# VH-VL binders against ABC transporter G family member 3 (ABCG3), part 32

Target 1, 243 residues: ABC transporter G family member 3 (ABCG3), of Arabidopsis thaliana (Mouse-ear cress) (q9zuu9r114to356)
Amino acid sequence: IAWKDLTVTMKGKRKYSDKVVKSSNGYAFPGTMTVIMGPAKSGKSTLLRALAGRLPPSAKMYGEVFVNGSKSHMPYGSYGFVERETQLIGSLTVREFLYYSALLQLPGFLFQKRSVVEDAIQAMSLSDYANKLIGGHCYMKGLRSGERRRVSIARELVMRPHILFIDEPLYHLDSVSALLMMVTLKKLASMGCTLVFTIYQSSTEVFGLFDRICLLSNGNTLFFGETLACLQHFSNAGFPCPI
Short names: E, the ipSAE of ESMFold2; O, the ipSAE of OpenDDE; V2, 0.75 times the mean of E and O plus 0.25 times the DockQ between their complexes.

## First folded at step 18 (VH-VL; framework fv_tiragolumab)

Design t102 (from t95 with light chain R60L L102W; at its last look DockQ between E and O 0.36; V2 from the best seeds 0.00; counts 0 for: pae E 5.6 > 2)
Fold by ESMFold2, look of step 18:
Structure t102 (fold): chain C 243 residues (1-243), chain A 126 residues (1-126), chain B 113 residues (1-113)
Amino acid sequence: as target 1 above (243 residues)
Amino acid sequence: EVQLQQSGPGLVKPSQTLSLTCAISGDSVSSNSAAWNWIRQSPSRGLEWLGYTYYRSKWYNDYAVSVKGRITINPDTSKNQFSLQLNSVTPEDTAVFYCARETYDFWSGYSYFDYWGQGTLVTVSS
Amino acid sequence: DIVMTQSPDSLAVSLGERATINCKSSQSVLYSSYNKNYLAWYQQKPGQPPNLLIYWASTLESGVPDRFSGSGSGTDFTLTISSLQAEDVAVYYCQQYYSSPWTFGPGTKVEIK
C-alpha cells in the first residue's frame, strides 16, 4: 500500500481548518509493520481509515491511495479492519466464536473452515485459551483485555486479509500484555500479512519491533521512515524522538 | 525432496477391510504446511478424492461422502506414516489407490497435490 | 461438488505440432480477491502416478518444460503443448482445489499421430 499527498477534511473539526490529515505521504511494504503514531487528535485514526477506505460520508479525501501499484479498491476479504472496541460473545469459547464467525463470513470459501480457525488461533498466540469461555466483564471470570484484543484481531484473520488495519491494538493493555501483542503482531507480519496500525505511546521494547513509523501531529506528518532513522533524525536535529 | 512410499496387500475379499500405508520421507506427517490424502483411480470413476488427515493444534480428518462411514485415515507420527482403512469393500472398490501430499499456504489455503505415492492396485474379488 | 469436464477425450497430434486440451468447471474456480484460479494440471504416463505440471492455472511446476503452458480463467481452462515430444504421450487431468471435495476431470489421452 502507498499514499501520496493525502488530505482528509471534515467540516468543523479544527479550530482554524477543516483539515484533519494534511498532505501525508507514505507506504507500507508487504509483510511489514507500519505504525501511525501520535497524540490524541493528531489525525492518526483518520489516516488509518482513509488508507482502508473506511472514512465516514462526512469526510472528504484528496490525494491517492495505491494498492500493489493500482488505484483500484480493495475487494472484500483482501483487507481487515479492527476497531478500537469490538463486541465479543462471552457465552462462547474462543474456538467456537471464531468458528461461527468463519461460517458467517466465508460461505463458499475454498478453505476448510476448521483450518482457518486453528491458524488464526495460532497466529494470535491463543492456543492456551482456545477452549476457554470468552466471558463477561473484567469483574467476572473470563478472558482478560489482552486476550480479548487478540480474539478480536483473530476474527478478522479468518478472512485471510493480506492487509490488516488495526486501530490502537495496545488500547487499555498493561505493559506485559502490550509487549505480547506486539511480538504476536510482528510474527504475524513475518508470515506475510501487511500490518498498518495506530498507537498513542510505546515502550522502548515495543518501539524496537516496528519496521516503519509515520509520526503525526495536528494532521502533519513529522516523520516517515524506518524505525532507526526516526531516532537518528530527531537526535541529529537536537531533539530526542517524541516516542 | 518429499517422497511417498505405499505398502499394503493388492487382493482383498468382499466385505473385508482394505488397509494401506503411506510412508513419508522429506517431510513430517504433522507438518502445518501439508495435508495427507488418499485418492483412487478406476476406469468407471476416474480419479476420486477419498479424504485426508492434517494437523492444526490437533488432528482433523475429512472424508468424501461416497466412502464416509467406511473410511478411516490415521496418522502415525512415530513412524512418519499415514494409513487408509476402508471397511466392507465390494468389487466396485477395485482401483489403484494413491497417497498424495496436498500443499497448504496460510493465505490461499489447501491446494494442489504436489507429491504422489507410486500407487497400489487393490482388487476386490471372491 | 464442482464437476470438471475435459475435451477432447483423446487427441492425436503429429510430433512437433501443438496440442490443446480444454477443461471446464461447473462453477468458477477464480477467487477474485486474490485474482487466482484454483486449477491444476497433471500428467499421467502409463504405469505411473499423476505428476503435477501446472498450478494456479498458468504457473509451471519446477522442472516442467517450457513447451507446456496453461491459460484460462473462471470456468474455462486450456493446457497447451507447443511442440509435442515423444515423451509427452500421456493422459492429462485438470483438477480444481477451490472447494472441497477436490475433483478431477475425466482425462484427455494425448497420442502421436
Scores: ipSAE 0.121, ipTM 0.642, lowest interface PAE 5.6, mean pLDDT 80
Fold by OpenDDE, look of step 18:
Structure t102 (fold): chain C 243 residues (1-243), chain A 126 residues (1-126), chain B 113 residues (1-113)
Amino acid sequence: as target 1 above (243 residues)
Amino acid sequence: EVQLQQSGPGLVKPSQTLSLTCAISGDSVSSNSAAWNWIRQSPSRGLEWLGYTYYRSKWYNDYAVSVKGRITINPDTSKNQFSLQLNSVTPEDTAVFYCARETYDFWSGYSYFDYWGQGTLVTVSS
Amino acid sequence: DIVMTQSPDSLAVSLGERATINCKSSQSVLYSSYNKNYLAWYQQKPGQPPNLLIYWASTLESGVPDRFSGSGSGTDFTLTISSLQAEDVAVYYCQQYYSSPWTFGPGTKVEIK
């Protein structure tokens, strides 16, 4: 996936400008992790949605998004999108929840559907939680935030997306959980899934797992490139890396 | 290389039980990337899927409605094989029976019969 | 169950000529999310099990000669042999694997004219 001069306008979102994303350029290679990083209201979620073709109707997008070198919208099912806040069914086990998703969305025999579910569970390191109730606000003994997030990702993974967009996978995670999440996603990427996700900030350890970084601030792209080049970029400019 | 070797009698009397075995080499009957199928072929019914068995944390079986209630497909992990039992056979059950491996791949979504047994003609006759 | 049909029942074609076999499914076997048709073509020679030729309606199995091709989408599919060879004499079957149970077409016998 690649984007060129991507500009997104949304009326009423900003005091001085309706441009939420301003002329952003970037790309993500297959089987890699590209992170869109920035502070609150930097436009990172909007950029993610723009790339995924999931902007609200009120938004206007300018520029171009390329998928496999062609200017086309990603067909439904070819990509996954995980919202920052997702609704899970607390009364179901992780396996049951994913299985229902597979039943509703996938063709083929139960063999394939069950296999996909098991692989998704494994891919998201949910094996120990496969038979656990998801839980929720009405359930005192449910999954922790990290596991819940992984379940949400697993749900999208059931569709075998070539590209997986994740809005803030590290949201409300502690440092250990965050690292585990990124290691899990790194492994997912190594299996050929292209990952594009947003984060507010990261530890040095987490940062090192990214392949590319798109740094946003107030809609502007401050940096785009390889992770290792980021530090050099800011160092050369006489500034510490804003990570 | 994966090989499927079928064995069993080629003649069964009406109302008796048809029993076939498919021995697996080069793969495991409990593989997480395979299902083990039985298919039969006759001039009257053509190619007909009968059912399969597979292991995903536990054993599962699915059978065709046409033979459901009469068919049992059992894995044998100790011998790395799976079997077919078809009860109460009639002349209509006369066919060439094939065992086949159905492969599975998560990312490609690929699922197809990649290896077949040699086939076993089973004739139901008095 | 999805019912598969084929036409013609038999086909006699001269060596080097094109052979065309049609297959129809009673329901669409197109999975829109992947834009893939869950349809396969098999070649079966006497005394042998079916041999996979094409999957996803148009993808050739490894080792299959490129004179074989598959086309179609939804409910109508075609297997084409661009230049019939002597070794291509066989019965050809289409199969859907979109929904359980897997179902096969009745087969088309291809012979040399």
Scores: ipSAE 0.775, ipTM 0.883, lowest interface PAE 0.6, mean pLDDT 93
ESMFold2 (binder alone), look of step 18: mean pLDDT 91; pTM 0.931

Design t103 (from t95 with heavy chain Y52F; at its last look DockQ between E and O 0.80; V2 from the best seeds 0.00; counts 0 for: pae E 4.6 > 2, grease 19.2 > 18.9)
Fold by ESMFold2, look of step 18:
Structure t103 (fold): chain C 243 residues (1-243), chain A 126 residues (1-126), chain B 113 residues (1-113)
Amino acid sequence: as target 1 above (243 residues)
Amino acid sequence: EVQLQQSGPGLVKPSQTLSLTCAISGDSVSSNSAAWNWIRQSPSRGLEWLGFTYYRSKWYNDYAVSVKGRITINPDTSKNQFSLQLNSVTPEDTAVFYCARETYDFWSGYSYFDYWGQGTLVTVSS
Amino acid sequence: DIVMTQSPDSLAVSLGERATINCKSSQSVLYSSYNKNYLAWYQQKPGQPPNLLIYWASTRESGVPDRFSGSGSGTDFTLTISSLQAEDVAVYYCQQYYSSPLTFGPGTKVEIK
């Protein structure tokens, strides 16, 4: 995936916020982990949605988005998109929830559908939770936020997306859970999934896991490049990387 | 290279039980990414899927409606093989029976039969 | 259930000539999300089990000669043997794997004329 001169505007806003994303350029290579970083309201989620073709009706996109060299938006079922907050069915176990998603969305034999579910469970480190109820119906005790986050990602994996867009995978996670999530996502990328996600801030350990960084501030792309080049860029300017 | 070798009797009397075995080499009957199928072929019905068994955390099976209630497919991990039992056979069950591997890979999504046994002609007659 | 049909029932072709086998499904086997047709072709030579030739409608299995090619989409598919060889005498079956149960076509017998 690549984008060029990508600009997003929001209708009816104050003129100071009309352009949420301002002439952004970048790309993500197959099987890599590309992160969009920046402070709150930097345009991270808007850029992510623009790349995925998920902008709300109140937004308009200008510029070009290329997928595999073609100037087009992705077909509905060729990608996964994980919202910051997603709805799960609490009366189902994790395995049941994922299986019914596979049953409804995928062609193929029952064996393939069950195997996709088991692979998604393994990929998201959900083995110990697979037979547990997701929870959340009325006052049922259920999965914690980190586990629910992994289930949300696993549900999208069931569709076998080549590209997975994730809005704030680390939101509401403590530092240990955040590191686990990033290690898990890195493994997922190595299995052939192209990942593009947003992050507010990261630890130095997590930062080292990113393949490419798109650094945003107030809609402007301050840096785009490989993680090591990001470190070198700020070091050459006499400052350590601020993130 | 995966090979499937079938064995079992070729003549069964009506109302008795047909039993066949498929030995696997080059793969495991408990493979995380394979299902082990029985398919029969007759002039009257052509190629007909009968059922499968596979392992994912536990053993699963499913059978075609046409033979459900009469069919059992069992894995044997110690011998790396799987078997077919078809109870209460009639002359309509006369066919060449094949075992076949169905392989799954997450990204490629295989869903077809890539390796077949040599076939066993089973005749049901008095 | 998806019903698979094939035409012709049998086909006699001279050595080196093109053989064409058609397969139709009762409903589409195209999964639009992947733009992939869930269709396979098998070759069954006399006295042998079926052997996989083509999957995804047009992808040759490894070891299958280049003279075999598959085409088509949705409900209509074709297996083509560009230059028939003596060893290609067989019955050819199409099979859908779009939905359970997996179903096969009735077969097309290819002979040398």
Scores: ipSAE 0.282, ipTM 0.647, lowest interface PAE 4.6, mean pLDDT 80
Fold by OpenDDE, look of step 18:
Structure t103 (fold): chain C 243 residues (1-243), chain A 126 residues (1-126), chain B 113 residues (1-113)
Amino acid sequence: as target 1 above (243 residues)
Amino acid sequence: EVQLQQSGPGLVKPSQTLSLTCAISGDSVSSNSAAWNWIRQSPSRGLEWLGFTYYRSKWYNDYAVSVKGRITINPDTSKNQFSLQLNSVTPEDTAVFYCARETYDFWSGYSYFDYWGQGTLVTVSS
Amino acid sequence: DIVMTQSPDSLAVSLGERATINCKSSQSVLYSSYNKNYLAWYQQKPGQPPNLLIYWASTRESGVPDRFSGSGSGTDFTLTISSLQAEDVAVYYCQQYYSSPLTFGPGTKVEIK
């Protein structure tokens, strides 16, 4: 996936400018992790949605998004998108929840559907939680935030997306959980899944796992490139890397 | 390389039970990336899928409606094989029976028969 | 159940000529999300089990000669042998794996004219 001069305008979103994303350029190679980093209201979520073709109707997008070298919208099912806040069915086990998702969305035999579910569970390191109730607001005991997030990602993996967009996978995670999540996602990428996700900030350890970084601030792209080049970029400019 | 070797009688009397075995080499009957199928072929019915067995945290079986109630497909992990039992056979059950592995890949999403047994002609006759 | 049909029942083609086999499914076997057709083609020679040629309607199995090609989408599919060879004499079957139960076409016998 690649984007060129991508600008997103949303009326009423900002006091001084309707532009939420301003002339952003970048790309993500297959089987890699590309992170969009930035502070709150930097436009990172909007950029992610723009790339996924999931902007709200009130938004206007300018520029071009390329998929496999062609200017096309990603067809439904070719990509996954995980929202920052996702609703899970607390009364179901992780396996049941994913299985129902597979039943509703996938064709083929039960054999294939069950296989996909098991693989998704394993891919997201949910094996120990496969038979656990998801839980939720009405349940006293349920999955922790990290496990819930992994379940949300697993739900999208059931569709075998070539590209997986994740909005803030580290949201409300402690440092250890955050690192585990990134290691899990890194493994997923190594298996051929292209990952594009947003992060507010990261530890040095987590930062080192990214292949490419898009730094956003107030809609502007401060940097795009390889992770290792980021430090050099800011160092050369006389600034510390904003990680 | 994966190989499937079929064994069993080629002649069964009406109302008796047809029994075949498929021995697996080069793969496990409990593989998480395979399903083990039985298919039969006759001039009257063509190629007909009968059912399969597979392991995904537990054992599952699915059978064709046409033989449901009469068919049992059982895995044997100790011998790395799976079997077919078809009860109450009639001359209409006469066919060449094949065991086959259905391969599965998560990311590609494909699933197809990649390895077949040699086939066993089973004739139902008095 | 998805019913598969084929045409013609038999086909005689001269060596080096094109052979065309048609297959129809009673319902669509296209998975729109992947834009993939859950259709396979098999070649079966006497005394042998079916051998996979094409899967997902148009993808050749490894080792299958380039003269074999699959096309079509939805409910109508075609297997084409661009230049018939002597070793291509066989019965060809289409198969859907979109939904249970797995079903095969009746087969098309290809012979040399």
Scores: ipSAE 0.696, ipTM 0.853, lowest interface PAE 0.7, mean pLDDT 92
ESMFold2 (binder alone), look of step 18: mean pLDDT 93; pTM 0.949

Design t104 (from t95 with light chain W56A; at its last look DockQ between E and O 0.77; V2 from the best seeds 0.00; counts 0 for: pae E 6.2 > 2, grease 19.2 > 18.9)
Fold by OpenDDE, look of step 18:
Structure t104 (fold): chain C 243 residues (1-243), chain A 126 residues (1-126), chain B 113 residues (1-113)
Amino acid sequence: as target 1 above (243 residues)
Amino acid sequence: EVQLQQSGPGLVKPSQTLSLTCAISGDSVSSNSAAWNWIRQSPSRGLEWLGYTYYRSKWYNDYAVSVKGRITINPDTSKNQFSLQLNSVTPEDTAVFYCARETYDFWSGYSYFDYWGQGTLVTVSS
Amino acid sequence: DIVMTQSPDSLAVSLGERATINCKSSQSVLYSSYNKNYLAWYQQKPGQPPNLLIYAASTRESGVPDRFSGSGSGTDFTLTISSLQAEDVAVYYCQQYYSSPLTFGPGTKVEIK
């Protein structure tokens, strides 16, 4: 996936400018992790949505998004998108939840559907939680936030997306959980899934797992490139890397 | 290389039970990426899927409606094989029976029969 | 159940000539989200089990000669042998794996003219 001069305008979001993303350029290679990093209201979520073709109707997008070198909207099923806040069914076990998703969305016989579910569980390191109730709301003994997030990602994996967009996978995670999440996602990438996700900030350890980074501030792209080049970029400019 | 070796009697009397075994080499009957199928072939009915067994955290079986109630497919992990049992056979059950591996790949989404047994002609006759 | 049909029942083709086999499904076997057809082609020689040639309607199995090709989408599919060879004499079957039960076509016998 690649984007060129991508600009997104949204009515009423900013006092002085309707532009939420300003002339952003970047790309993500297959089987890699690309992170869109920035503070709150930097436009990172909007950029992610723009790349995924999931902007709200009120938004206007300028520029071009390329998928496999062509100007095309990603067809349904070719990509997954995980929202920052996802609704799970607390009364179901992790396996049941994913299985119902597979039953409703996937073709094939039960063999294939069950296989996809088990693989998704394994991919997201949810094996120990497969038979546990998801919980939430009235279910006080449910999964922790980290496991819930993993379940949300697993739900999208059931569709075997080539590209997976994740909005803030580290949201409300402690440092250890955050690192584990990134290690899990890194493994997914190594299996050939292209990952593009947003984060507010990361530890040095987590940062080192990214292949490419897009730094956003107030809609502007401060940096795009390889993660290792980021430190050099800011160092050369006499600034600390905004990690 | 995966190989499937079939064994069992080629002659069964009406109302008796047909029993076949498929020994697996080069793969495990409890593989997470395979289902183990039985298929039969006759001039009258062509190629007909009968059912399969596979392991995904637990064992599952699915059978064709045409033989449901009479068919049992059982895995044997100790011998790395799976069997077919078809009860109350009639001359209409006469066919060449094949065991076959159905592959599964998560990312490609492909599933197909990639390895087959040699086939066993089973004749139902008095 | 998805019913598979094939045409013709038998086909005699000269060596080096093109052989075309058609397969139809009673229901679409196309999964639109993946743009993938759940259709396979098998070759069966006498005394042997079916051998996989094509899966996903158009993808050749490893080791299958380039002269074999699959095409089509939805309910209509075609297996083409661009240049028939002597070793290609066999019965060819299409199979859907879109839904249970798995079903096969009746087969097309390919012979040398």
Scores: ipSAE 0.790, ipTM 0.889, lowest interface PAE 0.6, mean pLDDT 93
Fold by ESMFold2, look of step 18:
Structure t104 (fold): chain C 243 residues (1-243), chain A 126 residues (1-126), chain B 113 residues (1-113)
Amino acid sequence: as target 1 above (243 residues)
Amino acid sequence: EVQLQQSGPGLVKPSQTLSLTCAISGDSVSSNSAAWNWIRQSPSRGLEWLGYTYYRSKWYNDYAVSVKGRITINPDTSKNQFSLQLNSVTPEDTAVFYCARETYDFWSGYSYFDYWGQGTLVTVSS
Amino acid sequence: DIVMTQSPDSLAVSLGERATINCKSSQSVLYSSYNKNYLAWYQQKPGQPPNLLIYAASTRESGVPDRFSGSGSGTDFTLTISSLQAEDVAVYYCQQYYSSPLTFGPGTKVEIK
């Protein structure tokens, strides 16, 4: 996927158009992990949604998004999008939730649907939680936030996406859980899934796992390039950019 | 290399039970990456899927409606094989029976019959 | 159940000429979410089990010669052998894997004229 001169505006309360993303350029190679990083309100979620074709009706996009070198919409179901806050069905076990998602969305035999679910469970390191209730409603024992995030991603993996867009995979995770999530995502990318996701802030260890970085501030792209080049450019105390 | 070796009688009288076995080498019948199928082929019906057994946290079976109620497919983990039992056979059940391994490809969503038994001609005749 | 039909029942084609086999399903096998047709083609030579040629209606399996191609969508599908070789003499089956039970077409026998 690539983008050129991508500008996104939203309907403002004033007569002026509010620019949320300002002339952004970048790309993601197949099977790699590309991160859109920046502080709150930097436009990172808007850029992610623009790339995925998921902009709200109140937003307008200018510029170009290319998929495999062409200006075309990816076929429905060829990509996944994981929202920052995904509602799960707490009365189901992890396996049940993923299985019913597969039943609703995939054709084929029950063998195939069960196999997809088991593969998604294994890919997201959910084997120990597969038969546990998701929970998360008030006064219920349930999965912790890291496990819930993995379930959200696993649900999208059931659809077998070629490219996966994830809004804030590390949101509200402690440092250990965040590192484990990134290791899991890096492994997933190595298996052939192209990952593009947003991150507000990362540790040095997590940062080293990214293949490419798009650094945003106030809608402006401050840096786009390989992680090694970014480390060299911002290796001093000013990285990650906001503290 | 995975190989499927079939065994069982080639002649069965009407109203009796057809019984075949498929021995697996190079893989396990309890493999969580495979499903174990029986398929028959006759001049009148061509290729006809009969059913499968597979292990995914527990054992599952599914059978074609045309033979449901007469068919049983059982795994045998101790012998690393799986079997076909077809009750109350008629001459119209005369066919070449194949066992086959089905492997699921996660990314394409397509499953493959990648290894087949050699085939067993079963004739139902009085 | 999805009923698969094929035409013709048999086909005699001169060596090096084009062979065309049609397959129809009683229901659509197009999965709109993936925009993929869940349709496969198999080749079966005497004394052998079937062998996969084409999946997803048009994607050749690894090792299958370029002369084999699949086309069509929804309910109507075609297997084409652009230049028939002696080794292509076989029976060809279409097969849907969209819904249970898995069903095959009746087969089309291809021979050299």
Scores: ipSAE 0.092, ipTM 0.534, lowest interface PAE 6.2, mean pLDDT 78
ESMFold2 (binder alone), look of step 18: mean pLDDT 90; pTM 0.917

